VH-VL binders against q9h9l3. Designs and how they scored, part 343

Target 1, 176 residues: q9h9l3
Amino acid sequence: PRKMVAIDCEMVGTGPKGHVSSLARCSIVNYNGDVLYDEYILPPCHIVDYRTRWSGIRKQHMVNATPFKIARGQILKILTGKIVVGHAIHNDFKALQYFHPKSLTRDTSHIPPLNRKADCPENATMSLKHLTKKLLNRDIQVGKSGHSSVEDAQATMELYKLVEVEWEEHLARNPP
Key: E = the ipSAE of ESMFold2; O = the ipSAE of OpenDDE; V2 = 0.75 times the mean of E and O plus 0.25 times the DockQ between their complexes.

## First folded at step 17 (VH-VL)

Design zc96 (framework fv_nivolumab)
Fold by ESMFold2-Fast, scan of step 17:
Structure zc96 (fold): chain C 176 residues (1-176), chain A 124 residues (1-124), chain B 107 residues (1-107)
Amino acid sequence: as target 1 above (176 residues)
Amino acid sequence: QVQLVESGGGVVQPGRSLRLDCKASGFTFSDYEMHWVRQAPGKGLEWVAVIRYDGSSEYYADSVKGRFTISRDNSKNTLFLQMNSLRAEDTAVYYCAKEGYWQSSAFLRYFDYWGQGTLVTVSS
Amino acid sequence: EIVLTQSPATLSLSPGERATLSCRASQSVDTYLAWYQQKPGQAPRLLIYDASNRATGIPARFSGSGSGTDFTLTISSLEPEDFAVYYCQQYDYWPLTFGQGTKVEIK
């Protein structure tokens, strides 16, 4: 059975000059694209740069945001033991300060057959918006007011489903 | 605080090989994709190669594909460029460049920090 | 590949004047466009990223605008240290590409 979820996180800039990426929102969807989790998350440190163009995060979203430690616990309960799909998912795991087993991790930014289907270079890391446009004929991340992590997680799951059978067979023959 | 220091440049004859390195400090090297960008004397900037944060994949400009190899050693915070079968048109200052901050599903491949460059001259 | 065309090739202005530099892409790059300043003998320095965001430490006189195929870098009041070559760079498509540069020289 498909114990599979897709995740997308948004980060804000903390630390010196806002150079540290800290978790500020997390969305998780199930195999069918239904939302399992979607919360704004308050970093434990001062936010220097909201990175609103990408994150969609504004100061108002932090007012009732779930504290990082609590959100992390909730998220990890959902992810543990499941196949987790994401795009450049190592960034999401880094922001969560979490190690997910490589055998249960699927990164749609690093699946050569997916790039091949999109008529893109197999070794290049392609953006989620370009793969979604090429393969699903859908525009995501539209406008300049920030990305929807729900939309990104849904698109990521749908992209993975296009290569799921062949990629799972590849991983079974070539375990990470 | 962030610093990129290149070395390995020099004068080399056509058809020979040269290896460049770039020592990084002041940031978590293993979190970022790293690039090489070059600039021929009196000319503009040309992107050369990129390597994934973990070293698992590389991508190259068509002009260098098959001749150059980008690699990294995250334990030593060092980026490398192995240049084989060098041609006169490879003569350039080679810059090590760091991507901007990382975001979940958005790749922000502008370069917030650059090394000082190392000159490679392919002649004679 | 995406071709970036910068104009003018050379811009001759006096200190205190406004400089306006153009960068045009052969197809839309959304807002995935950065501007760099390069002085003789030095590495490029990031000025603007994502078309309009000023990089850390860059003076307020520098601003960027535009989206799609037409981008502008503006220096509101030119200082002597602004004599330099300016490059635009797109990062929406592989391969990453740069414009050919605009040289800003003091008249």
Scores: ipSAE 0.767, ipTM 0.912, lowest interface PAE 1.5, mean pLDDT 92

Design zc97 (framework fv_nivolumab)
Fold by ESMFold2-Fast, scan of step 17:
Structure zc97 (fold): chain C 176 residues (1-176), chain A 124 residues (1-124), chain B 107 residues (1-107)
Amino acid sequence: as target 1 above (176 residues)
Amino acid sequence: QVQLVESGGGVVQPGRSLRLDCKASGFTFSDYEMHWVRQAPGKGLEWVAVIRYDGSSEYYADSVKGRFTISRDNSKNTLFLQMNSLRAEDTAVYYCAKEGYWQSSAFLRYFDYWGQGTLVTVSS
Amino acid sequence: EIVLTQSPATLSLSPGERATLSCRASQSVDDYLAWYQQKPGQAPRLLIYEASNRATGIPARFSGSGSGTDFTLTISSLEPEDFAVYYCQQYDYWPLTFGQGTKVEIK
């Protein structure tokens, strides 16, 4: 049996006009929602836009942040060999510059049965906040001071658990 | 520089088909969901369709569902809209539109770059 | 679907005056709201995203405010090039929807 974790990252804007998304925080929780990792991460490039409304990151968080190369190594040690759950998780992997096996990846933004349970179109990519509200009756990402990647990772794991049995059975019959 | 270049518009008769192309450059095309938005002459903007970054999922406005097909070729940085069973009410300028920046916890489906538009006129 | 209602339909003002444009959503869209400017024969141009963030290259006279259901685009002092049609757009829920537009015209 493989262990399962959920991940959520926060990005800041780097590069021309701040349009490049760079990793600036990562949270990983276990199956029960306990925090395994939660660190602010210093991008190797100059931060143009903190995107604080979404990221919750401010200049003060960067002072003692873990450099990207070191944080990446720590994170990959946790993810390797595990089933990793995330919401639009391709963005998290892109920010980590990491390729996780598709067979061990679970994306709660692309699971048709989950949308069906939420009474949402199966083909539409739904936000984490909407799925969490519809299925768990919980408001996440509240306020304007940024999101909590811990809260998002915990919600993502709970959402996956709602379809875990059905979806794992589907994947066993239809391997990616 | 980011650029979206549309082609394929023209005059077609009701019931016929037309394909629109949108060539993207200046950004990593395969990182973004892409959209089509249309505007009838003298009217407002109407969202038409979206396609996932990898082409694995598509979603449509009810007005075009079953008639239009959005697709993409990431190797060619090109977005397509196949329009079948065209009706007079499909007459519009069609815009290719790019989403803002990507984030893990939020989908930011505002459009920071638009093509110049291609006019589709459905008329006998 | 979330309906966006813009008011007024037409705003007749002179250069140098302040323009205030409203966009009201039929249900909360949080801060997932953008504003666009469109001139005849041109593609829309992004002005504001996330309700209040000014897009790159957009002059400081443009500002956005509001959250939930009530949003405002303000142009503090109209320049000749600002006479155009303005659209709000929500991206909180599917389908994506636009307001009907507010035309800002010379008095």
Scores: ipSAE 0.774, ipTM 0.913, lowest interface PAE 1.4, mean pLDDT 92

Design zc98 (framework fv_nivolumab)
Fold by ESMFold2-Fast, scan of step 17:
Structure zc98 (fold): chain C 176 residues (1-176), chain A 124 residues (1-124), chain B 107 residues (1-107)
Amino acid sequence: as target 1 above (176 residues)
Amino acid sequence: QVQLVESGGGVVQPGRSLRLDCKASGFTFSDYEMHWVRQAPGKGLEWVAVIRYDGSSEYYADSVKGRFTISRDNSKNTLFLQMNSLRAEDTAVYYCAKEGYWQSSAFLRYFDYWGQGTLVTVSS
Amino acid sequence: EIVLTQSPATLSLSPGERATLSCRASQSVDDYLAWYQQKPGQAPRLLIYDASDRATGIPARFSGSGSGTDFTLTISSLEPEDFAVYYCQQYDYWPLTFGQGTKVEIK
């Protein structure tokens, strides 16, 4: 049993026409859902598209945001050696430009027993919003002002806890 | 520039098999879920199948489930569709399609790039 | 499955006129909706994603609006190159579905 945290990031669009996804917020919560980290992060490149509908990020959030290099160092110190839970977590790791060991990574978008409990197709990648509604009877990502990475990280940890015993046993028998 | 090029289409008799290939270039292929979408002559668009960015899971439209297999080779930037037990109603132009930008908080399964399509004709 | 109904089936208009195309979902798809243009013999071309965001290279005369179940694609002033079939697509839930299309044709 290693220490476990859940992570969720928000990205903004940089590069030509805003097609590059760059880290602009990161939230990390512990097993009980308490916030360990939550910072707006300033990308090193010019922001072309805030993607506010999804990211919840606006220009004012960038004024006092932590520079990417500093934020990345802080985040990696929290993640190193821990089991990290996320939803489509490979995107969070891409935004962080970070490799986390597969043996310590848990992706709630790719756990067949979790989909089964939700009466969803086991092989389909389901959204965090839909799994949270079906399994926790909770509406997240509500409204048009963008998503809360804290709310998403908390929901992700709670979803993982529903299958934790079964899934950890599966991984012990079938190491990644 | 992003390009998707399909190949492998042709005319086949019912019950036979075809394999479609889609060669991708101009983006990091291994970062994206990839899809097949088809269009019967004179008809609208129908989603067919999706494969996860790493090839570890696949999901299919009910109309093709059990007959079609989607796969990918990230080292070759190539997407495949193996079509078995073909039926007349599978006659369509088949497009490979790339998902939009990646975002942690949302799955954005709109298609920002499409191949030119490859025609599969299953004799009536 | 989520059914998308486009209306009208056909719009007959002249260059310079405004086109308004409707897409209605059988249940809420939030803002997970895209619009495509397709010309004969060509692959579909993305116009609008996330209900209202214009895709790269798409002229400003194209705009998308709406959320939930009711969506609109507007072409403020039709150019000759805009006569085509238009499809909406939802990506909120599996399976991914498209509307049946609206044909915008010259009068």
Scores: ipSAE 0.830, ipTM 0.930, lowest interface PAE 1.1, mean pLDDT 93

Design zc99 (framework fv_nivolumab)
Fold by ESMFold2-Fast, scan of step 17:
Parts: structure tokens; C-alpha cells; sequence
Structure zc99 (fold): chain C 176 residues (1-176), chain A 124 residues (1-124), chain B 107 residues (1-107)
């Protein structure tokens, strides 16, 4: 596996009082930042809270959304066998109800050299927006209309590329 | 239904050690980063430490760094705080605190549930 | 670190009156702001998260507003059980920080 993609998902609240996080959008980009997948996804349960401030999801996006089972199949076909990059990626995998091997997973929220380059504490889980601002001098997640999972996935891939050589060498010497 | 129960507080002399436990129930403990927050008598709240959902990373307030160790046992739904080299300034009620709902596009580090707190008094 | 300044330090009011509590951040924390209520001998209780969302079980008389650096907690009509200390907390930056608290006391 030398093929690498980056993923970012958005969740909405389902279940009692909207406390359950359910997948409602997924974006996947390739190494160069080109979009491979970007779909709104319809949860199987009633949406109680769109969490629009963070998710960017509105009722209108659900009209043509891909049902969860179908979207999950499409997404897993793209991820299987590839190195998958994400930020706090365990949340994306939980929303997909999917297990991806640790050896093929890269989490930009948990790469000490990346934090070091950003002049941030190595053990702190830093937000994607803060790392992107410090290292790429770019503002993401701007405004009150919610986040773009495409923008987040692209930023995540670009951040990983800053430490790719160093981190891949580390993983080769210290397999997960 | 969500419950956090602290234990292990007490009176200790300066320079000694104490371990606090926090037993969690009513939610999937392994899905959440967990925190310790303290409050000195008659004073405000001070964040102390956080641990990643899987226990692989810890981060501390400067005031306790090098002396305190946060850890967790996901099989037992238990959070720990090992406090070494205790000082009079560490005297406080210590609260175990759970982060809010998880969202991939944002880290929501407000505390929707708190334990009852356990008092640690460091005095000679 | 982000400093949160709450004002006033003490608010002396009677039941039925409106309470307006301020929290100001030393730099923008966007909407990453929460409010807590603490009564003597008790743990803090979440009131408002993400600047304006009311937590489960919190009465409608509590509301949060503001964004960036200037935040307000409003209690539209004080009930006897509302006399307590209120704290704001930012969670946009490490370390997590709290305001020094506003005590709402009976006049």
C-alpha cells in the first residue's frame, strides 16, 4: 500500500435528544487533493439535530442523499487497502461502523512531529483549523454555516504531506 | 444514567503521593477523552489534565506537569490521576469530567457530566 | 493562555428579576464557549454549550448568546434555585480555561 487518501465526515444527531452521532456526509480526496467521493448521506434513523453550526448539514441536503448502507459500501471500496489519512479519524471510522488497520491509518491529530512543527505541545490533540493556520497559513472552517468536509480532507492531506517522509520512516522502525 | 464517581481523596503531607479513581457508567467510556478539573477551597475552576480516548496520549496544565499522571483502563471504565510531590497549592476538590458529544469536524471539550468531586487536602 | 474575564464579580438581585452575565475572552474563541452553574457543596452543572445551545434539562429561562470575544448568559426571571456561582469556559485553545465566576446573590 502506497496509495493514500484523506477522509473527513460530518455527523448529525439522531436517537433520543439527538445524542447519537450519525454519518451525514463523507468526503475523500486523493494525494493531490482531488475529490474522489463527496456525498450527503441519509442516516437510517430520524435526524433530531442537524448540528448545522459544525456539520453544515441542512434538511435540503437530505432530499437527494445516498442511503447509509449504499454510501458505506461505496466508501469502503475506496478505503480498503489504502493508507487513509484523517484528523481524529477514529470518529470517522465510528460513523462508518468500519475498522481500518492501524498500519494503514494516519491521524494528523496524533503525530507528535506535526505538533512540534506547529510549535504546539507534542501530546496535545490540536484542532485541524489551528494546525492548518500555523503550518499552512490558511483559514479553514470559517463562518457560521458549518464546515466543509472537502476543505477539511484537503487540509488534512496537505498537513500529512509536511511530515510524511519523517513519519513513514518512524512507522517502519516502530510498527503500530 | 451517566454517572462519574470519584474516590481516593484525603489528607496528605507535602511531598507525598495520592491516587484518585473515577468510575464511569452509562456511556461508552472508550469513545471519549476524559479530564480532571480542580477547585481550591473558595476559588474558581482550574483544568488539570486530559487523556485521549484510547489512553495513548496525555496532556497537562503547566502547574502539575511532571508531578501528576493521568491514565485510564477502558476495560474497567475507570480514569485515574496519580499525584506525586504534592504541594499545599494542590489542595482542592478534584472533579472527573466527560467531554460533550463527538463530532469529526470539531473538538467539543465542554463538560456535559461531572463527578461529585473528591477533596484532597495537602497540609503538614 | 486565553483569559476569560467575567463581569460583574457579584450580581445582587431579587427573585423575578432578569440577570445578565458577561464573559469576555482575551482573543476570539469562536463559538467554543460553555456556561456552568455551581451551588455550594455541589459539582458544576452544564447550562449552555457551543455558546448558545441549552443543555438537556436546563430550563428555558437560561439562554446564551455571543460569539468571538463577547458572550452573555441571560436568566430571564430568577428563581430561588438560580442563586449560585456561574462560570464560563473556553475550549478553542489549550489549556482549557474558565472565567473567575460571577456570584448571583439575593439582594
Amino acid sequence: as target 1 above (176 residues)
Amino acid sequence: QVQLVESGGGVVQPGRSLRLDCKASGFTFSDYEMHWVRQAPGKGLEWVAVIRYDGSSEYYADSVKGRFTISRDNSKNTLFLQMNSLRAEDTAVYYCAKEGYWQSSAFLRYFDYWGQGTLVTVSS
Amino acid sequence: EIVLTQSPATLSLSPGERATLSCRASQSVDDYLAWYQQKPGQAPRLLIYDASNRATGIPARFSGSGSGTDFTLTISSLEPEDFAVYYCQQFDYWPLTFGQGTKVEIK
Scores: ipSAE 0.843, ipTM 0.933, lowest interface PAE 1.1, mean pLDDT 93

## First folded at step 18 (VH-VL)

Design y104 (framework fv_fezakinumab; at its last look DockQ between E and O 0.70; V2 from the best seeds 0.80)
Fold by ESMFold2, look of step 18:
Structure y104 (fold): chain C 176 residues (1-176), chain A 123 residues (1-123), chain B 111 residues (1-111)
Amino acid sequence: as target 1 above (176 residues)
Amino acid sequence: QVQLVQSGAEVKKPGASVKVSCKASGYTFTDYYMHWVRQAPGQGLEWVGWINPYTGFEFYAQKFRGRVTMTRDTSISTAYMELSRLRSDDTAVYYCARSGTYYYDSGPRFDPWGRGTLVTVSS
Amino acid sequence: QAVLTQPPSVSGAPGQRVTISCTGSSSDIGLGYEVHWYQQLPGTAPKLLIYENSNRPSGVPDRFSGSKSGTSASLAITGLQAEDEADYYCQSYDSSLEGWVFGGGTQLTVL
């Protein structure tokens, strides 16, 4: 069967007024939660806002960060041919400047059976933190020093596993 | 409304370089990718590469690496493709084409296309 | 040669249905990457006809349709008209080549 990975990215602000999200860290885990990739990444354009409260990215992380072009190549090689799980994952793909096949994409922010397990309305958009606390009894994104993309990717994979059989069967009957 | 206006035809000798321009109008130039595609006389379409006008990030088809350079000038909403060390088999119409940056805004489809720039390489 | 395989030519009479196949590999269409179709009328630039397997942009008649299964995609034209005489190209992304790829093109002749 097709292999599955989970991805999470941290973004910094670039462009006018720092409103554009650019990739500054990416973490990828396998089905068992083992880390396949975790790098700080230097965007190809000037960083206007590190967004440190949420991203955890500081200037010191950029000093020896992997240049975007190199990191993108490494990441895409890992993602190719795999089912990729993420939370609000389209933002991650946009930051990678890459179109992963819709048929191989799983977004835990928009899976009705997952919301149902959390006693949430089926089509509500729920945060990763909320779902993880509710369904895994785990606290992630604790404190104000920023998120851990490794922690978030691991949580995302565990959440997907709760609904994997049901959702994969649904997608087989209802291809995107 | 959305338009891509390309520079005029070029005649070059083998070994020379050519730089083709593509001026965008009717949309925010930096919000979309720009691709270059060529078509030799009587032949099919061949993708050359792309540029992100916002970041300047470029990526080229393997066949053209080392000979092609894609740039842009955001102040005049213009993308450029330069091809060096020209050979006779580089004779083609060179098109620019726009694509989106994610599935919910145009996606990966090429729309619109420029009208093309004929580059003729003859000795 | 072309990465995606199309028949070099197809033909049909006015009012009939024709299909144009587009066969890829396990590194492009077979890996799940979506297929787009372009029409090129003689002496003109390509024009978007179908995107993301089956979607029509505004201004494209509903007699044009697209589908995808496995490693192949198909463009169908019903109610064939003389003005449909053109070259047709499929396009996708190929992970081995790390880029966008086209079919070799199909010359449609209306008899």
Scores: ipSAE 0.784, ipTM 0.906, lowest interface PAE 1.0, mean pLDDT 93
Fold by OpenDDE, look of step 18:
Structure y104 (fold): chain C 176 residues (1-176), chain A 123 residues (1-123), chain B 111 residues (1-111)
Amino acid sequence: as target 1 above (176 residues)
Amino acid sequence: QVQLVQSGAEVKKPGASVKVSCKASGYTFTDYYMHWVRQAPGQGLEWVGWINPYTGFEFYAQKFRGRVTMTRDTSISTAYMELSRLRSDDTAVYYCARSGTYYYDSGPRFDPWGRGTLVTVSS
Amino acid sequence: QAVLTQPPSVSGAPGQRVTISCTGSSSDIGLGYEVHWYQQLPGTAPKLLIYENSNRPSGVPDRFSGSKSGTSASLAITGLQAEDEADYYCQSYDSSLEGWVFGGGTQLTVL
């Protein structure tokens, strides 16, 4: 099997005025879209803003949520050694307070061939929702219930698969 | 101009504790991680741990767990490293060093470094 | 003690080319983590010399170059100058330790 996974995280607001983005859910899927990890995560600090309209996180989700440090360990174990695909993935890694090798990172928000395929400027930062609609003819992040990190991770993987061959070849010739 | 200003030299007895400070200026303190690295006399660099000033998250090298505590005061852009139960082999210059939160910022490279704080542990 | 392995010393005459190797493992350099290099002049704090394998910060002469392959990295200094006499350290991240690691350091002597 391919050593490739896709990740998507949801954050809530903690700290003063809820300006600190804290990990509250993390979903990881394999190359086929199978869920490898999907857990609600309890931030170490009091949640000030659930950001539900975007995150989909509600108070009830935190009742049995996995403590951050434990979840972080679990997630890192899955990611280690893998090619990790994500959209604006730096936010996920930042929330995890984790560094993944650049050579093993794939950010679908910064893949020129992907944007080109979607008839977007190559150097523009496009949303996952937009790319998914354009290239997969699928609507994600619909409704008022907030995002589904599983759905977003799956979409991210599917998008990457569209340009995988070309992009991997490019990276091989131009290692970061 | 990005600067890390560290507290002055310390002389401690075995069993005591030492707390070194590192005041950051010239950049947003909470946008970067703060690392601590020490160097014993005539020896190499040894990573002690790091703290995220934004979240307060800290992580220590296994060797120092249980003896080291890293904290920060965001109001004065200052990071602290406290090492307890000091022993002679803790004698070293302790450096604070900045790194980015991810590769899009500065990544895990350490830049800049403080000038170091000499901690001498002797009976 | 150092997780990354460097030669303890290297030497060269002015104008020559010297290389400093940095050997890691499958959990650090070999896993794909980037290598950074630092120069430490006598009595001073380390200074970033090379970041992310081969990039030079502003102010670093192009005489300094870095490369990485497999589980190892290398720092090359061309046109060796007297001012290059210093200790050099490589650095990476070790996934097994969940922390940053340094090489043992290499003392460069300019003959």
Scores: ipSAE 0.872, ipTM 0.934, lowest interface PAE 0.6, mean pLDDT 95
ESMFold2 (binder alone), look of step 18: mean pLDDT 91; pTM 0.937

Design y105 (framework fv_fezakinumab; at its last fold request DockQ between E and O 0.90; V2 from the best seeds 0.88)
Fold by OpenDDE, fold request of step 20:
Structure y105 (fold): chain C 176 residues (1-176), chain A 123 residues (1-123), chain B 111 residues (1-111)
Amino acid sequence: as target 1 above (176 residues)
Amino acid sequence: QVQLVQSGAEVKKPGASVKVSCKASGYTFTSYFMHWVRQAPGQGLEWVGWINPYTGLEFYAQKFRGRVTMTRDTSISTAYMELSRLRSDDTAVYYCARSGTYYYDSGPRFDPWGRGTLVTVSS
Amino acid sequence: QAVLTQPPSVSGAPGQRVTISCTGSSSDIGLGYDVHWYQQLPGTAPKLLIYENSNRPSGVPDRFSGSKSGTSASLAITGLQAEDEADYYCQSYDSSLEGWVFGGGTQLTVL
């Protein structure tokens, strides 16, 4: 079987009003939760809003941040050919300017069995925080210091494991 | 309607440079990627590279790295492709083509295309 | 240059069904990257014909269909019409090249 990794990215705001999400940190973990990649990334555009409360990104993190183009190459090298698990993962891939094959993408924000397990509406978009608390009895993204993309990636992988068998079977019958 | 209007035909000598423009209209220029594809006479399509008009970040096919430069002017929604050290085998019609930024936009399909710009490199 | 492999030419009579194959590798179609098809009428720019393996843009008749399996994709044209005479190109992404790739193109002649 293909190797599986989970990804989570933190974004900062760029553009005139900071409404454009730009990659500022990316974390990738393997199936066991081991960190394969965790780097601060320097966006190619001027940062208008660090979104620190949510992203955990501060200006100091950008001092030695990996330039986007370099980071992208590193990340893509890791992701290529793998099943990539993420939460609302389209945001991550968009920020990466990358089109990972749909057949190799798993978005925990769009897995009905996962929501069902969490006693949530199957077609609702639940937060990673909520699902993690409900299904793993673990608190993530606590406080106002910002998120940990490593923690979030690990949680995402753990959540997916709960429904992996069922969902993989579903996808096999219903390829995207 | 979405349109990509390219600059006119160019005739260049070997060793020279050419800069082709592609003016976009009918959509938000910075919300889509811009690709450049060329086609030598009687030959197939060859991807040259792409640029994110929002950031200006570009990626080139290995074949063209070191000779191609893609830029954009967001104020006039125009993308540029400059190819230097021209050779006879650079003679081709050069197309700009739009693609989305992710699947839910329009994905990596190229649509629409400019009408192309013929670049002739001849001694 | 690494390109997806297409037959250089295919032909058919009006009303017939023709298929154009697009053979990739383990670094492009084989990795699961989508295939898109373009039609290029003589003297014109390419036009998107099929996107994401099997989807038709607005304005493309249902005579055109696409499929993908393994490392290959296929474009099928039913009810062949004279206006279908054109060059057809498949396109995908090659991870090893870190870029998009095209097939060599197939010239379709309507007899």
Scores: ipSAE 0.934, ipTM 0.960, lowest interface PAE 0.5, mean pLDDT 96
Fold by ESMFold2, look of step 18:
Structure y105 (fold): chain C 176 residues (1-176), chain A 123 residues (1-123), chain B 111 residues (1-111)
Amino acid sequence: as target 1 above (176 residues)
Amino acid sequence: QVQLVQSGAEVKKPGASVKVSCKASGYTFTSYFMHWVRQAPGQGLEWVGWINPYTGLEFYAQKFRGRVTMTRDTSISTAYMELSRLRSDDTAVYYCARSGTYYYDSGPRFDPWGRGTLVTVSS
Amino acid sequence: QAVLTQPPSVSGAPGQRVTISCTGSSSDIGLGYDVHWYQQLPGTAPKLLIYENSNRPSGVPDRFSGSKSGTSASLAITGLQAEDEADYYCQSYDSSLEGWVFGGGTQLTVL
């Protein structure tokens, strides 16, 4: 059986007016929610907007942050060959400059059975916060101090477990 | 009008360096990866490496690390590949090729390709 | 040597079907990475033919199709035409080499 991990990333703004999202933190947890990786990451471009209200990233976090190219190498070694679960996960892969196999990717923002359990439209893109509250009776991303990528990765894994058997069978019958 | 225009053919001696250019037009240069691929006469395709024109970060095939340098000039939408300490077996056509950065926009496929630049290394 | 293995040549008569195999390993195709196919007419640059295993770009005839299974991929050409005479390359990503890899190429001859 193929091993499974969950990933969540926090982004800062780079480029003109801070509109480009660049990786500044990445957390990876295993199936049981144990932390396999959690690092602040220094983007290769100048940070224009730390987006602290949502990202939780401040200038002090960048002082000893792992340079992007090194961090990317570490992260990809963990992800290679694994089923990777995330929420809107293709944005995380874009920030990593990496294309994980579609057959090994699970995106909790677009799983129809999960939306159905939350009494949401099957084709809707649902936020992690709302799914977690509705299905796990847990509040995450509380306040305006920024998200915790560890907390978010753990929540994402728990959400996937609610539909794992059904969805893995669906994907086996309908390869992406 | 998406187009990649490469510099002209070059003849070099062993031990020299060559710098090939690839000028992009018809799209946002910094929004796509640029790859370099070579083809020796009568042979197959060999990936050399890629650069992200937005960040300037590069990744090279292990065979070329230490001899290849990929750069770009975003003001003229141009990517460059420089290969040093040339040998006769570096004689090849060198292509640039664009790929996407995101599955929902072009993805990892190589499209389009430049027409290629012949580099001949001879004594 | 090429990382992905293709037959050096295949041939077929007009109107017939040919297939071109592309065999990789557990670190590339076998790990789930997509396969892309390129057609190279004599004296020209490669051109995208099939992407992400089975998708055709606009302008590629539907008689070209692709599939992937296990560690291998296949390009099929039905209704073979003289203008299909070209070299064909498969491509994927290999995690062990940390880069994009090509097959050795297949010369298609139309008899």
Scores: ipSAE 0.837, ipTM 0.924, lowest interface PAE 1.0, mean pLDDT 93
ESMFold2 (binder alone), look of step 18: mean pLDDT 91; pTM 0.936
OpenDDE, look of step 18: ipSAE 0.893; ipTM 0.942
ESMFold2, look of step 19: ipSAE 0.758; ipTM 0.902
ESMFold2 (binder alone), look of step 19: mean pLDDT 92; pTM 0.940
OpenDDE, look of step 19: ipSAE 0.891; ipTM 0.941
ESMFold2, fold request of step 20: ipSAE 0.815, 0.694, 0.767; ipTM 0.913, 0.882, 0.906
ESMFold2 (binder alone), fold request of step 20: mean pLDDT 92, 92, 92; pTM 0.939, 0.939, 0.936
OpenDDE, fold request of step 20: ipSAE 0.932, 0.933; ipTM 0.959, 0.959

